# VH-VL binders against Prolyl 3-hydroxylase 1 (P3H1), part 22

Target 1, 115 residues: Prolyl 3-hydroxylase 1 (P3H1), of Gallus gallus (Chicken) (q6jhu8r557to671)
Amino acid sequence: SHLVCRTAIDEKQEGRSDNSHEVHVDNCILNAEALVCVKEPPAYTFRDYSAILYLNGDFEGGAFYFTELDAKTQTAEVQPQCGRAVGFSSGSENPHGVKAVTKGQRCAIALWFTL
Below, E stands for the ipSAE of ESMFold2; O stands for the ipSAE of OpenDDE; V2 stands for 0.75 times the mean of E and O plus 0.25 times the DockQ between their complexes.

## First folded at step 13 (VH-VL; framework fv_ciduvectamig_arm2)

Design r3 (from p0 with light chain E56R; at its last look DockQ between E and O 0.78; V2 from the best seeds 0.00; counts 0 for: pae E 2.8 > 2)
Fold by OpenDDE, look of step 13:
Structure r3 (fold): chain C 115 residues (1-115), chain A 122 residues (1-122), chain B 110 residues (1-110)
Amino acid sequence: as target 1 above (115 residues)
Amino acid sequence: QVQLQQSGPRLVRPSQTLSLTCAISGDSVSSNRAAWSWIRQSPSRGLEWLGRTYYRSKWYNDYAVSVKSRITVNPDTSRNQFTLQLNSVTPEDTALYYCAREYPEYWAFDIWGQGTLVTVSS
Amino acid sequence: QSALTQPASVSGSPGQSITISCTGTSSDVGGYNYVSWYQQHPDKAPKVLLYEVSYRPSGVSSRFSGSKSGNTASLTISGLQAEDQADYHCSSYTSSKTYVFGGGTKLTVL
């Protein structure tokens, strides 16, 4: 498990489109340009499932989102909420990122499971 | 707190082997979450990644093409350290050498040794 | 492998905002979101400022931000302070399972 806290940057928040965490895959090395995710060390290839548990909700922004392998085409978005958990398989089927926190601090626990 | 402490000779003659050691504290050389790298810095070449060693159920090594034929990065689990060996050195290998922790979770180097200036000279 | 391309030097006055570019290829900067930035003061080891293009490790000032477009990553430093005077290096994971660094940028705070 890993505790991750993300804080809003000191910039104008309106109209922001940047990410607090860029799109990646948990158990392989994502090459978005080549549309491939290589499952090899030193990546954590042993991860099979991932989960995120939100520890607070007193912030704005910070949405969790999934994309295609191109790391651009968004396929789903999950809004953070205290006590909410997002679970997904760790492979190339679930590239994901986190949108910028626009106010406050977002804290979550990342969990990984190996079968 | 994770710390890296480097040691080794600072002067090497041409054609000899450059050898450095990086002692790890606060983490394990056999950690399945880290990789252990050597990076060098010179005014002419800037920062240059040389190679790494890491454990993922077994030991792996990756080396930069530029030094692949001459480089060996070895772990020492008994001492919780890893080493750099660079064979057949030339003056072009003169540089400030750093050991560093590569953290794949970040795909970056988050912990650095203090650096060791190694001069290749007759 | 060739180094990433950075401007040799940039300068700014206290309180200003500056941007340092880092240009690579589709095999590194353009291929991955695994760009990191490092600050290096004289006689010190590099310190990671950003990883994965825009993420700050704990303890790093919010004045440092990062972005990427195409083959070019950018580090922006807002509210320049005297202590920001240092060398800044970009790095990227490569398709060869290696890392490549930029040539470094010297930032002078006027």
Scores: ipSAE 0.618, ipTM 0.885, lowest interface PAE 0.8, mean pLDDT 93
Fold by ESMFold2, look of step 13:
Structure r3 (fold): chain C 115 residues (1-115), chain A 122 residues (1-122), chain B 110 residues (1-110)
Amino acid sequence: as target 1 above (115 residues)
Amino acid sequence: QVQLQQSGPRLVRPSQTLSLTCAISGDSVSSNRAAWSWIRQSPSRGLEWLGRTYYRSKWYNDYAVSVKSRITVNPDTSRNQFTLQLNSVTPEDTALYYCAREYPEYWAFDIWGQGTLVTVSS
Amino acid sequence: QSALTQPASVSGSPGQSITISCTGTSSDVGGYNYVSWYQQHPDKAPKVLLYEVSYRPSGVSSRFSGSKSGNTASLTISGLQAEDQADYHCSSYTSSKTYVFGGGTKLTVL
């Protein structure tokens, strides 16, 4: 498990469009141009399921989103909320990223499970 | 706080083997979350990644194609360190050598050693 | 000769913004979101500024930002300050499970 906090610096970042986490896959190396995710070391191939537990909700931006393998076509979005958990398989079916935090600070705990 | 401390000779003769050691404190060389790299820097070629070692149920290595025939990177779990061995050196291997922790979650080098200048000369 | 192309030098005045480019191929910068940037002052080891194209680790000023388009990544430094005078290196993960670096860019703050 790991605590992750992202914050909008100086409150001047409301127009920010860059992501707080670029799209990736938790147990393989995503090549979005080739539309493949290569599951091999040193990637964390032993991760089978992932979860994010949100510790607060008093911020703007920072939405969690899923994509297709192209890392661009958004397929789902989860708005953070204090106490909300997002669980997903760690493999290539769930590329995901985090949009920029535009106000306040987003804090979450990342969890990984090996079956 | 993770720190990397390098040691090894500064002068190596052509055709000999360059050997450097990187001692790790605050982390484990056998961590399943890290990889351990050697990177060198010269005025003519800039920064150049050489290779890495890492543990994922067993030990693995990956090496840059330019040095693959001459390089070995070995862990030492008992001393919590890793080494660079570069065989058959020439003056073109003169460089400032760094060890670095590779952070595979983001695929970057977040902790660097202090650097060791190695001169290959007669 | 480096695998990633950076300008050899760039300059700017205090308070201005500058951008340093890093151009690779579809086998590195284009294919992966694993581009990183390093700042190196004279006689010092490189220090990471950005991971994953644009992620700033703790302790890095918000004046540093990153982006990429196609095979080119960019580092932008806003509000230039004297301490920003340094060498800047880009790096990318590659399809061969290796890393490549740019040739480095010397930033002069006028």
Scores: ipSAE 0.438, ipTM 0.825, lowest interface PAE 2.8, mean pLDDT 87
ESMFold2 (binder alone), look of step 13: mean pLDDT 92; pTM 0.941

Design r4 (from p0 with heavy chain Y54W; at its last look DockQ between E and O 0.67; V2 from the best seeds 0.00; counts 0 for: pae E 7.2 > 2)
Fold by ESMFold2, look of step 13:
Structure r4 (fold): chain C 115 residues (1-115), chain A 122 residues (1-122), chain B 110 residues (1-110)
Amino acid sequence: as target 1 above (115 residues)
Amino acid sequence: QVQLQQSGPRLVRPSQTLSLTCAISGDSVSSNRAAWSWIRQSPSRGLEWLGRTWYRSKWYNDYAVSVKSRITVNPDTSRNQFTLQLNSVTPEDTALYYCAREYPEYWAFDIWGQGTLVTVSS
Amino acid sequence: QSALTQPASVSGSPGQSITISCTGTSSDVGGYNYVSWYQQHPDKAPKVLLYEVSYEPSGVSSRFSGSKSGNTASLTISGLQAEDQADYHCSSYTSSKTYVFGGGTKLTVL
């Protein structure tokens, strides 16, 4: 498990376009220009399933989103909510990132499971 | 609190082997969340990553192309340390050598040793 | 792998913002989001400021921010202070499973 907290740089920022976490894949090394994800050490290749558990909801922004392998084409979005968990397979089918936190501090626990 | 303490000679003659040790306190050299790197710095080349050792069910090493024929990085679990050996040194290997903890999840070096200035000369 | 290109020096006055560039190739900065920045004061080891392009670890001032476009990553320091006078280094993971560093940038606060 891993505790992850991100804090807004300025007070409430609507329309912020930068990311709190850049798009990545949990068990391989994503190269978005080449459209490949290479499952090789030292990447955590043994991760089979991932989950994010949100510890609070008193912040703005910080949406969790999925993309294609290009790390640009958004395919889905999940809004954070205290106690919400997002579960997904750790492989190349689920590139994901976190949009900017525009107010307050987002805290979550990242969990990884091996089958 | 994690600390890295370096030791080793500061003067090495050309063609000999440079050997440095990095002792770890507050973490384990076999941690499944870390890798252990050597990085050197010189005025002419700046910072230069040399190589690493790390453990995931077995031991792995990765080395920079520029030194891969001459370098070995070894863990020592009983002493909780890791070492750099650089063979056949020349004056071009004169540099300030650092050991560093590498977090592969973040692909960054968050804890550094104090540095050891090694001079290679006759 | 190839070295990353940084300007040799940058200067600014207190209170201003400055930006330091770090240019690589598609095999490092362009292909991966594993760019980190380090501050180094004289006679001290480097200290990490940012990793994953833009993440600021706990205990690092929010005045440091990062971004990337194509093969170029950027470190921006806002509200420049005298204590920011130091060398700044960028680093990237490479497709050869190694790291490369930039040549370093000396920041002078006027």
Scores: ipSAE 0.039, ipTM 0.704, lowest interface PAE 7.2, mean pLDDT 84
Fold by OpenDDE, look of step 13:
Structure r4 (fold): chain C 115 residues (1-115), chain A 122 residues (1-122), chain B 110 residues (1-110)
Amino acid sequence: as target 1 above (115 residues)
Amino acid sequence: QVQLQQSGPRLVRPSQTLSLTCAISGDSVSSNRAAWSWIRQSPSRGLEWLGRTWYRSKWYNDYAVSVKSRITVNPDTSRNQFTLQLNSVTPEDTALYYCAREYPEYWAFDIWGQGTLVTVSS
Amino acid sequence: QSALTQPASVSGSPGQSITISCTGTSSDVGGYNYVSWYQQHPDKAPKVLLYEVSYEPSGVSSRFSGSKSGNTASLTISGLQAEDQADYHCSSYTSSKTYVFGGGTKLTVL
């Protein structure tokens, strides 16, 4: 497990397009251009399930989102909320990223499970 | 706190073998959450990844093509360290050598040794 | 494998924002979101600033941000401070299961 806190930058937030965490897959090596995710070491191939638990909600932005393997086509988005947990299987079926925090600080715990 | 402590000779003659050791504290060389790399730095070539070793039920190695024929990265579980051997060195191998932890969670090198300047000279 | 392309040097005044580019190929920067940035002060080992293009490890200032478009990754330092004067290196995972580094950029704070 990891505790992760992301703080918004001080510059003007208008027109921001950056992410707090770019799209990746938790148990394989994602090549978005080639549309493949290679499940091989040293990646954490043993991860089966992932979860994120939000520890606070007094921030703006920081949405969690899923994409296709291309890391561009968004398929779903989850808004952060204190106490909310997002769980998903760790494989290539769930590429995901985190949008930029635009105000305040976002803190969450990342969890991984192996069957 | 994870720390890497490097040791080894700083002067090597041409055609000889460059050997360095990286002692790990606060983590295990056989950790299933890390890989252990060697990186060198020179003014002419900048930073250059050389190779790594890691354990996932068995030991693995990857090497840079530029040194693949001459390099060996070995783990030592008994001493919790890993080593670099670079054979048949030339002056082009003169560089500041770093051991580092490759952390796949980051896909980056998050812990570095203090560096060892190795000069290849007759 | 050739190094990633960085400007040799950049400069800025305190309080300004500067950007350092890192250009690779589809086999590295363009193929993966596994770009990392390192800060290196004189006689010190590199320190990771960002990983996976834009993510900050614990203890890193929020003044550092990262982005990527195509084969080019960018590091932006906002609110430039004297302590930011250092060399900055980009790195990327490659399709050959290796890492490639940029040539490094010297940042001077005026």
Scores: ipSAE 0.437, ipTM 0.879, lowest interface PAE 1.4, mean pLDDT 92
ESMFold2 (binder alone), look of step 13: mean pLDDT 91; pTM 0.937

Design r5 (from p0 with light chain S91T K97R; at its last look DockQ between E and O 0.67; V2 from the best seeds 0.00; counts 0 for: pae E 2.9 > 2)
Fold by ESMFold2, look of step 13:
Structure r5 (fold): chain C 115 residues (1-115), chain A 122 residues (1-122), chain B 110 residues (1-110)
Amino acid sequence: as target 1 above (115 residues)
Amino acid sequence: QVQLQQSGPRLVRPSQTLSLTCAISGDSVSSNRAAWSWIRQSPSRGLEWLGRTYYRSKWYNDYAVSVKSRITVNPDTSRNQFTLQLNSVTPEDTALYYCAREYPEYWAFDIWGQGTLVTVSS
Amino acid sequence: QSALTQPASVSGSPGQSITISCTGTSSDVGGYNYVSWYQQHPDKAPKVLLYEVSYEPSGVSSRFSGSKSGNTASLTISGLQAEDQADYHCTSYTSSRTYVFGGGTKLTVL
């Protein structure tokens, strides 16, 4: 498990549309241009399930989102809320990223499970 | 505070084996979250990634194609270090050698050793 | 593994913005978001400035920013300062589970 915090780096980030974390898959190496995700070391191939637990909600931006394998076509979005948990399988069916935090600080605990 | 401390000879004769050691403090060579790389720098080739060792339920190695037939990178868990061995060296292997920690969460080299200038000459 | 292409040198005056390019192929820069940038002052080991194309680690100035389009990644340094005079290296993860570095760019602050 890991504590993950991302903050806006200054006030001039308002309207920023880039990601706080680029789209990836937790147990394979995503090549979104080739539409493949290769499950091989040094990626953390032993991760079977992932979860994120939000520790706060007093920030703007920072939405968690899922995509298709192209890393572009958004399929779902989860709005952060204090105490909300997001659970998902770690494989290539769940590419995901985090949108920019535009105000304040987003903190969450990331968890990974084997088997 | 994580540090990488290098050691090894600075002069190696052609056709011999270049051998360097990187000692790790503040982290473990067997961490299943890190990988341990060797990178060299020369005027003719700039920075070149040579290879790595890492533990993911078992030990793995990956090597650059250009040196794959001559290189070995080994962990030493009892001394918390890893080594570079490069066989059959020529003067072209003269370079400043670095060890570095790679974190796959970042896919980057966040901690570097101090560097060891190795000269291959008669 | 083919080296990534960087300009050999770039220069700029204090206060200006400059951009250093890093061009690879679909097997590295184009296919992966695993591009990082390193600053190297004379007689020092490289120091990571950015990773995952555009992410700034804690303690790195926000004057450094990164982007990628197609097979080309870019490092931009805004508000150029004398201390920015150094060599800059890009690297990318590759489809063969290796890393490739660019040839390096010497930045001169005029």
Scores: ipSAE 0.377, ipTM 0.787, lowest interface PAE 2.9, mean pLDDT 86
Fold by OpenDDE, look of step 13:
Structure r5 (fold): chain C 115 residues (1-115), chain A 122 residues (1-122), chain B 110 residues (1-110)
Amino acid sequence: as target 1 above (115 residues)
Amino acid sequence: QVQLQQSGPRLVRPSQTLSLTCAISGDSVSSNRAAWSWIRQSPSRGLEWLGRTYYRSKWYNDYAVSVKSRITVNPDTSRNQFTLQLNSVTPEDTALYYCAREYPEYWAFDIWGQGTLVTVSS
Amino acid sequence: QSALTQPASVSGSPGQSITISCTGTSSDVGGYNYVSWYQQHPDKAPKVLLYEVSYEPSGVSSRFSGSKSGNTASLTISGLQAEDQADYHCTSYTSSRTYVFGGGTKLTVL
């Protein structure tokens, strides 16, 4: 596990579409172009489940979202909230990213579990 | 704080073996969260990734195609270091060599050694 | 593999914003969101500025931002300062389980 804090950048926040964390998969190497996720070292292939725990809520933006393997087609979105946790299996079924923080600082703990 | 300290000869003759050592402090060469890479830099070729060693229940190595036939990257758990061996060197292997920690969580090199200029010359 | 393509040099005045491009292929920049950027001052080792296209390690100035479109990643430096004068390198994970670096870009602050 580790603590991750992301602060809004000084650029214009209105209409931002960039990500604070690009779409990836936690236990394999995502090739979005090829629509494959290769489960091989040095990636953390031993991860089975992932979780994010939000430690604060005094920020804007920073939504967590899932995509298809193309890393473009959004399938779900989770709004951050202090004390909220997002859990999911770590495999290619759950590519995910984080949208840009548009105000303040977003802090969360990332957790990974191995069966 | 994680630090990498490089050592080894700075002059190598053609056809000989280039050997460098990278001592790790603040982390383990057998960490299951890191990989340990060698990268070189030259004016003509820029930065070039050469290879890495890492432990994931067993030891793995990956090498760049350009040096695969000549390169060996070995861990030394007893000394918490890893080494570079590049065989049959030519003047084209003259470069500033860096050891670095590859952190797969970032897929980037977050810690670098101080660099070692190795000159291949007769 | 061939190096990623960067402009050899860019320049800007203090306070300006500049962008450095890094163009690869679908086997590297276009295939993965594993592009990282490094700043290198003379006689120093490279320092990571961004990883996974746009993520900032702790201790890195917020003036650095990254993006990617297609096979091209971009580093933007806003509020250009004298200390930003350095070489900047991009790198990408490749489908061959290796890394490929760009040729490097020399940034001059006028």
Scores: ipSAE 0.606, ipTM 0.893, lowest interface PAE 0.8, mean pLDDT 93
ESMFold2 (binder alone), look of step 13: mean pLDDT 91; pTM 0.935

Design r6 (from p0 with heavy chain Y103W; at its last look DockQ between E and O 0.74; V2 from the best seeds 0.00; counts 0 for: pae E 2.3 > 2)
Fold by ESMFold2, look of step 14:
Structure r6 (fold): chain C 115 residues (1-115), chain A 122 residues (1-122), chain B 110 residues (1-110)
Amino acid sequence: as target 1 above (115 residues)
Amino acid sequence: QVQLQQSGPRLVRPSQTLSLTCAISGDSVSSNRAAWSWIRQSPSRGLEWLGRTYYRSKWYNDYAVSVKSRITVNPDTSRNQFTLQLNSVTPEDTALYYCAREWPEYWAFDIWGQGTLVTVSS
Amino acid sequence: QSALTQPASVSGSPGQSITISCTGTSSDVGGYNYVSWYQQHPDKAPKVLLYEVSYEPSGVSSRFSGSKSGNTASLTISGLQAEDQADYHCSSYTSSKTYVFGGGTKLTVL
């Protein structure tokens, strides 16, 4: 498990479009140009399932989103909410990222599971 | 806290083997979450990644093409350290050598040793 | 010599913002979101500032931010301070399972 907190950057967060976490995959090495995710060490290939538990919701931005392998085409979005959990398989079917936190602080716990 | 402490000779003659050691405290060389890299720095080449060793159910190595024929990076679990061995050195291998913890969660180097300046000359 | 191209030097006055570029290819910066930035003061080891293009580890000032577009990653330092005077290096993971570094940029705070 891993506690992650992101806070809005002073005076540059308004109007920003950069992400708090860039799109990645939890158990393989994503190459979004080649549309491939290579599941090889030293990547954490032993991760089979992932979960995010949100600890608060009193912030703006910071949406969790899924994409295609291109890391651009958004397929789903989850708004953070205190106590909300997002579970997904850790593989190449679920590239994901976190949009910029534009106000306040986003805190979550990341969890990974091995079968 | 995790620390990396380097040791080894600072002067090596051409054609000999450069050998450096990196001792790890606060983490394990056999961690399944880390990888252990050697990186060198020179005025002409800047920072240059040389290679790594890591444990994922077994030991793995990856090496930069430029040194692959001459390099070995070995773990030592009993001493909790890892070593760099670079064979057949030339003056071009003169550099400041760093060991570093590679953190594959982010594919970056989050902890560095203090550096060892190695001069290759006769 | 270096696989990634950085300007050799940049300068700025206290309080200003500056940006350092890091240009590679589709086999590194373009293909991967695994670009990192390191600050190196004289006679010190590099210290990581950013991972994954833009992720700030705990204990790093919020004045550091990162982005990329195509094959070019950028480090932006806002509100320059005297302590920011240092060398800055970018690195990227590559399709050959290696890392490459930029040539480094010397930042002078005027």
Scores: ipSAE 0.566, ipTM 0.849, lowest interface PAE 1.8, mean pLDDT 88
Fold by OpenDDE, look of step 15:
Structure r6 (fold): chain C 115 residues (1-115), chain A 122 residues (1-122), chain B 110 residues (1-110)
Amino acid sequence: as target 1 above (115 residues)
Amino acid sequence: QVQLQQSGPRLVRPSQTLSLTCAISGDSVSSNRAAWSWIRQSPSRGLEWLGRTYYRSKWYNDYAVSVKSRITVNPDTSRNQFTLQLNSVTPEDTALYYCAREWPEYWAFDIWGQGTLVTVSS
Amino acid sequence: QSALTQPASVSGSPGQSITISCTGTSSDVGGYNYVSWYQQHPDKAPKVLLYEVSYEPSGVSSRFSGSKSGNTASLTISGLQAEDQADYHCSSYTSSKTYVFGGGTKLTVL
């Protein structure tokens, strides 16, 4: 597990479209341009499930989102909320990223499970 | 706290083998989450990744094409360290050599050794 | 693989915002979101600033931000401070299962 905190940049609080964590896959190597995710070492190929737990809610932005393999086409979005957990399988079926935090500090715990 | 401590000769003659050691503290060379890399830096070539060793149920090695025929990166589990051997060196191999932890969680190098300047000269 | 392209040098005054570009190919910067940035002060090892284009590790100032468009990644330093004077290196994972670095950028704080 990992504790992750991200703080908004003062000069970029409004109108941000950038990400705090770019689209990736947890158990393979994503090549978005080639539309492939190669499941090989040293990637953590043993990960089966992933989860994120939000520890606070006094911030703006920082939405969790899923995409297609192209890392561009958004398929779903989850708004952060204190105490909310998002779980998903770790494979290429769930490329995901995190949108920029626009105000305050976002803290979450990332979890991974191997069956 | 993870630290990397480098050691080895700083002067190597042409055609000889460059050998360096990187001792790991606070982590394991057999970690299933890390990879252990060698990187060198020179004014002419900048930073250059050379190769890595890592354990994922078995040992793996990957090497840069530029040095693949001459390089060996070996783990030493008994001493919790890993080594670099670069054969048939030339003055072009003169550089500041770093060992580093490659962290595949983010595909970056988050821990670095102190560096070792190795000069290839007759 | 050839090095990523960075400007040799950039400069700025305290408090200003500066951007350093890192241009590669579809086999590295353009193919992967695995671009990292490193700060290196004289006689010191590089220190990682950003993971995966824009992800900030713990302990790194929020003044550092990253983005990527096409084959070009960018590091932005806001609120420039004297301590930011250093060399900055970009790196990218490659389709050859290796890493490639940029040529480095010397940042001077005026």
Scores: ipSAE 0.858, ipTM 0.944, lowest interface PAE 0.5, mean pLDDT 94
ESMFold2, look of step 13: ipSAE 0.561; ipTM 0.849
ESMFold2 (binder alone), look of step 13: mean pLDDT 91; pTM 0.938
OpenDDE, look of step 13: ipSAE 0.832; ipTM 0.938
ESMFold2 (binder alone), look of step 14: mean pLDDT 92; pTM 0.938
OpenDDE, look of step 14: ipSAE 0.833; ipTM 0.937
ESMFold2, look of step 15: ipSAE 0.508; ipTM 0.838
ESMFold2 (binder alone), look of step 15: mean pLDDT 91; pTM 0.934

